# Designs tried in a protein design chat: VHH binders against Ras guanine nucleotide exchange factor efc25 (efc25). Part 9

Target 1, 234 residues: Ras guanine nucleotide exchange factor efc25 (efc25), of Schizosaccharomyces pombe (q9usu1r752to985)
Amino acid sequence: TPEEFASQMTLLEFDYLKQIPSREWIFRSWVSRDSRSAVRNYINFSNCFTYWIINCILEKKNTKARTAVISFFIQTAYKCLSLQNFSTLMSIVSALNSAPIYRLHAAYKLVKAEDIICLSGLREIVETKKNFSTYRALLRKAELPCVPFLGVILSDLTFIDEGNPDVLDSSPHLLSFNKRHRLADVVADVCRFQSSSYEMQSNTDLQSYILHRCRFVNQDLSYLFDKSLSLEPR

## First folded at step 21 (VHH)

Design S4 (from Q1 with F108W)
Fold by ESMFold2, fold request of step 22:
Structure S4 (fold): chain B 234 residues (1-234), chain A 121 residues (1-121)
Amino acid sequence: as target 1 above (234 residues)
Amino acid sequence: QVQLQESGGGLVQPGSSLRLSCAASGFTFSSYDMHWVRQAPGKGPEWVSSISGSGGSTNYATSVKGRFSISRDNPSKTLYLQMNSLRPEDSAVYYCARDLDWSGGSYWDYRGQGTQVTVSS
């Protein structure tokens, strides 16, 4: 069911999150691709999952079957929101917004009105306008446990840790303090999320199934788009 | 170690052109999608443009499409941004950024020091 799938994805993603050692936040271990990084492992899993959703939809031979898979993932993403699993939510919406899937208008036409309204709200959350303002507002209100979307966090660290300071006058000490303050805030938030736990029961068989299926996915977006065109022309 | 160094910014009049460069080192440049990201005072980073590792695919924010052109020269490990018809709202620090390789959006794992672009009368 969407509810159980969302619960088990939340436990999977949380396990990836809490396995990230504190040193990776300090040294940004994911920047050097010559080191095995827990952050890179998490990113790889998340990418595989996103493309797995795309493949699940495109492998269905008829429109009604594709609609059923789309509806399943809309409902899963909605449950992820209630579990405060923003990472799986982002992955699902990213898959549904991908060029191969977004264009499947015949399949989307068959989706129930309630699910379409739900998807519209989910899309508002992931919008990048004003630096992810909707997502950030929800994250600030979230209670623990919570799985934040790491892509925003890693990008924030990138734009705080490197590059030119904001200089309006000759206040270099204030700018250095602002950089350290912003870095500390981001790292503290991540550590806070890592320190909690979800109380849902693990379904090891379902988690293993998800992990196994994700490692075989086709991630060639050109191929997937061509497949989408063959299923719904124009 | 990964390094990115931007250059080519300056003070220009509205309607002017500028060409930004970014010298890359410490990684296999051609294997990474690259981005230009800009940040005005008091605002968050704003994605401007991206280019695939091979240079075969480019994308632009709607605010700059038709005016800006991203390119790269993989042998010299250099990323470029040609900015035409500059407007005051284009004023910002422009950063060269390396793609994080996270699907579904533009996210970054490294950036340079930035180069200031100021467009005023």
Scores: ipSAE 0.703, ipTM 0.877, lowest interface PAE 1.0, mean pLDDT 87
Fold by ESMFold2, look of step 21:
Structure S4 (fold): chain B 234 residues (1-234), chain A 121 residues (1-121)
Amino acid sequence: as target 1 above (234 residues)
Amino acid sequence: QVQLQESGGGLVQPGSSLRLSCAASGFTFSSYDMHWVRQAPGKGPEWVSSISGSGGSTNYATSVKGRFSISRDNPSKTLYLQMNSLRPEDSAVYYCARDLDWSGGSYWDYRGQGTQVTVSS
């Protein structure tokens, strides 16, 4: 069910988030692309999950079957929003917005109107305009527990270093203080999210299924697009 | 170790052109998607354009589409942004940024120090 899937994905993603040691936030370990970085492991899992969704849809040979999978993931993403799991939400919307999936007009035509409206609202949340303003507003309102989307956080950390000075650019010691303060605020927020817990009970079978399926997905977007063309020609 | 150095900014009049360059070192340049990101005073970073590692795929923000052109020269490890028909709203510090490699969007794990572009009469 979408509800159970969303719950178990949330527990999986939260475990990845909690595994990130605080030194990675301070030293930005993901920049060196160290294969042992916990942040990189989390990114890799998230990418695998996104491609797994794409593969799940394209494996269905029947248009109605593809529609059912699309609807399942729309409903899953909606439940993720209610669980404040923005990371899984972003992954699902990314998969549905990917070139191989977005073009499946025959399948999308069969999706119920209420699910299409839901998807439209989810797409607004992930929009990049005005520096992710919709997502950031939702994150500010979110109570714990919450799984934030780290892509925005990691990008924020990147732009704090050597970013535009405020009106303090004539005061080098104040500029350094502002940089340190902004870095500390971002790191404190991440630590806050890491320090809570979700109340849902683990379903080890479903979590193992997800992890197993993700390990073996095809991530060749060119191949997946060609498969999409064979299923729904231009 | 990873280094990105932007250049080519300046003060120009509306309607002018500028070409920005970014020299990369310390990583396998051709393996990474690259971005131009700009930031005006008091605003957050704004994605401008991206180009795939091979150079075969490019994308642009709606606000610059048709006026800006991104390119790369992988042998010389250089990223470019050709900026035509510049407007006052294009005034910002422009950064060369390396892709974070997270699916579904434009996210960055490293940037240069930036180059100032100012468009005024």
Scores: ipSAE 0.691, ipTM 0.871, lowest interface PAE 1.1, mean pLDDT 88
Fold by ESMFold2 at other seeds, fold request of step 22:
Structure S4 (fold): chain B 234 residues (1-234), chain A 121 residues (1-121)
Amino acid sequence: as target 1 above (234 residues)
Amino acid sequence: QVQLQESGGGLVQPGSSLRLSCAASGFTFSSYDMHWVRQAPGKGPEWVSSISGSGGSTNYATSVKGRFSISRDNPSKTLYLQMNSLRPEDSAVYYCARDLDWSGGSYWDYRGQGTQVTVSS
């Protein structure tokens, strides 16, 4: 069910988040391409999961079957919102907005109206305009437990570290203090999320299935787009 | 392998113009929507502008609308930002970014070092 899938994805993502030691946030351990870090492992899982959703939809040969899978993931993303699992929510909406999937207009036409309305609301949450302002407002109001969206955390840490001083508006000493303070604020927020727990019972079989399927998913965008064209021609 | 290299920044007076460039490599440039994002040293990141993969659709932050113009040249894999009527509040490091709405949870890929724009009297 969408509820059980959302619950188990939440437990999986939270386990990934909890495994990230504070030094990886501070030293940005994920930046090295050849580095094996907890953050890099989580990034890789998130990417694989997004592509897994795309593959699940494109594997279905008839339009009604694709519609059913799309509707399942819309409902799953909505349950993720109620669980405050913004990471899985973002991955699902990203997959549904991907070029191979977004263009499946025949399948989307068959999605029931309440799910389409739900999807439009979820798309507003993930909107990147104004630096994820809707998402950030929701995160500010969220109570623990919560799985924040990793991508915004990484982006914030990158922007804080890569900023240059304004030669006329600030001094090196003031910027160093501000950089340390901003970094500490982001890390403190992440630590706060990491210090809680979800109460759901784990389903080891379902979690293992998800992890296995995500490891071996096709991520060739050209192949996936061509498959999309064959299923619903222009 | 993905590379984004920003250039064209500098120190200018209020009311001046600058044109920023972003050289892209390591990906199919025309397949991605592209963005300009800026960050002042004491402020958080701010989205500035976007352009579709084909170049046919552009959007701007309200703070820069009518003063800034985004464009791209897909054959040369180059993104541009024409900045007119510059103000002190436009001072920031400017980054170009890919739109990654189908991977990593829908975030912007900032790979370059950025280019500093400083507007002061």
Scores: ipSAE 0.000, ipTM 0.174, lowest interface PAE 11.1, mean pLDDT 79
Fold by ESMFold2 at other seeds, look of step 21:
Structure S4 (fold): chain B 234 residues (1-234), chain A 121 residues (1-121)
Amino acid sequence: as target 1 above (234 residues)
Amino acid sequence: QVQLQESGGGLVQPGSSLRLSCAASGFTFSSYDMHWVRQAPGKGPEWVSSISGSGGSTNYATSVKGRFSISRDNPSKTLYLQMNSLRPEDSAVYYCARDLDWSGGSYWDYRGQGTQVTVSS
């Protein structure tokens, strides 16, 4: 069910979030791709999951079957929103917005109107325009437990460090202090999210299934787009 | 260690052109999508453009589409931004940024120190 899938994905993503040691925020361990990093492991899992969704849809040979999978993931993303799991929500919408999937007009035509309206709202959350203003507003209102989307957090950290000068006072010492204060605020928020827990009961079999299915999926968008063309020409 | 160094900024008149360069070192340049991101005083960073590792795919923010052109030269490990028909609202520090490699959007794990572009009103 979308509800159970969303719950177990939330527990999986939360486990990845909790495993990130505080030193990675300080030293930005994810920048060195040669070093072992809990952040990079999380990113890799999230990417595999996104491409797994794309492959699940394209594996279906008839339009109704593809529509059913699309509807399932729309409903899953909606449940993720209610669980305040923004990371899985972002992954699902990214898959549905990908070129191979977005173009499946025949399949989307069969999706129920309620689910289309829901998808439209979810798409607004992932929009990058105005520096993710919709997502940031939702995150500010969210209570614990919550799984934030780290992509925005990591990008913020990249640009706070010497990339966001405070020009009200040109003193180099004041500029450095303001930068450190902003960095500390972001890290404190992440630590706050890491310190909570979800009450849902773990389903180890379903979690293992998800992890197994996500391994070694095809991530070649050119190949996947060609497959999409063969399923719905033009 | 990853290094990115931007250059080519300056003070110019409206309607002028500038070409920004970014020298990369410390990583396999051709394996990474690259971005230009700009930041005006008192504002947050604004994504400008991206280019795939091979150079085969480019994307632009609507505010610069048709005026700016991103390119890369993988043998020389250099990223470029050709900026034509410059406007006062293009004034900002321009940063070369490396893609975070998170699917579905433009996110960054490293940037250079930036180069200032000022277009006098």
Scores: ipSAE 0.689, ipTM 0.874, lowest interface PAE 1.1, mean pLDDT 87
Fold by ESMFold2 at other seeds, fold request of step 22:
Structure S4 (fold): chain B 234 residues (1-234), chain A 121 residues (1-121)
Amino acid sequence: as target 1 above (234 residues)
Amino acid sequence: QVQLQESGGGLVQPGSSLRLSCAASGFTFSSYDMHWVRQAPGKGPEWVSSISGSGGSTNYATSVKGRFSISRDNPSKTLYLQMNSLRPEDSAVYYCARDLDWSGGSYWDYRGQGTQVTVSS
């Protein structure tokens, strides 16, 4: 069911988030793509999950089957919103907005009107314009527990570092204390999210299934787009 | 602050060529894979092309393969898209985007204003 899937994805994503030690946020351990870190593991899972959704849709051989999978994930993303699991929500909408999936007009035409309206609202939440302003507004109002979108956290830490250099222009050996204040604010906010708990019952069989199926999905966007063209030619 | 500034668009006839540029600042340009994404009025965003941080790996949407060429110049922090044999269906606002490694490329950071390409049929 979309509800059960959303609940178990929420527990999975929250566990990944809770495993990240504070030093990884400060030292930005994820920047080296070859490094092993808890943040990198979470990034890898999130990317695999996004591509797994794309593959699930494209492996269906008829339009009705593809529509059913699309509808399932729309409903799952909507439940994620109610659980305040923004990470899974972002991954699902990202997959549905991907070039291979977005272009499946025949499949989308068969999706119920209510689900299309729901998807339109979800797309507004994930819009990157104005630095995720809609998402950030929702996050500010969210009560704990909440799974924030990792990508915005990493972007904030990266932007603060890149936009506020360690060395001030007139004093090349000084560090910017403004940078430290802004970084501390982001880290404190992440720690707040990490300190809570979801109360849902774990379904280890479903969680194991998700993890197993995501492990080695095809992430070649060009290949996936070509497959999409073969399924729905323009 | 991350800044992306697209330029080089215009109104052209079918079969023409254009070269788009994207000036990047506020981040370590060579550390990020970069993309071109386009959006026609009333349609959703469409991925066009990508290039690795080093410039060694490129990918193209099937609709543009053989006609478009992506490149980058890391010292000048500039991304390019050479568009040849333009067709009316290529008409769109073109955005350059930084690949956020965190979301499978679908969450591209395209903060620029974009550059309009119009191919009059």
Scores: ipSAE 0.011, ipTM 0.323, lowest interface PAE 9.6, mean pLDDT 80

Design S4 (from Q1 with F108W)
Fold by ESMFold2, fold request of step 22:
Structure S4 (fold): chain B 234 residues (1-234), chain A 121 residues (1-121)
Amino acid sequence: as target 1 above (234 residues)
Amino acid sequence: QVQLQESGGGLVQPGSSLRLSCAASGFTFSSYDMHWVRQAPGKGPEWVSSISGSGGSTNYATSVKGRFSISRDNPSKTLYLQMNSLRPEDSAVYYCARDLDWSGGSYWDYRGQGTQVTVSS
């Protein structure tokens, strides 16, 4: 069921989020790829999950089976929106927008109209060309609990950071002070999300299944695209 | 330590060309996708272009496609942005940024100090 899958993914992603110690926000521990940080562990899991979705779709031999998997994940992403789990929502839309999957026109043709409308709305939320303006608006309105998408947060921290003085500033001390306030605001916001809890009942069997299936997924885009071409030739 | 240093900005007239450079150190440059991101006063960062670690794949924002060209020289650990047919709307601070390695989009874990590009009569 898309509803239970969304609930358990939300609990799983929230656990990754809660495990990130505050020092990682301050020292940006994910920048040094030589050290293993909690942020990097979360990114790695999220990448595995995205590619797992791609593999789930491409391992189905017939078009109707692929359509069923696509519809399942559209419905899962919609439920993630209602749970305010923007991280899983981003991962699902990213997988469905990937070159190997986006091109599966025969499979998408069989998806019900209501699910296609739903997917179009989800794509609008994750649209990047306006600095994620739709996503940011939804996040500002969100109540706790919420799983924000860290990719936007980490990028924000990168473009605020105190190690790089403002290039337009004739008063570097004042602008450095303002940058420190903005950094603190972003970190406080992340800590706020970390401080809440979801009330859903944990299903450890389903969570273990997800983690096991994600562990060794194929992330080779060339291979996956070639597989996509074999399933739906031009 | 990771370092990125941009250069090559300046004040130019509309229709001019500029070439930006970014010197990288403190990490295995060829292992990372790289980006150019620009920021005008009062606006958020705007992604401009990206290039894969090997240099084999490039992407551009629609606003710059056909006018800008991204390239890299991995032996010298240098990223470039050739900007042709510059317009006043291209005026911004230009940053080189290292890819965060999060699938499905352009996200960044490090940037340089930026170099100012101003296109005005």
Scores: ipSAE 0.720, ipTM 0.886, lowest interface PAE 1.0, mean pLDDT 88

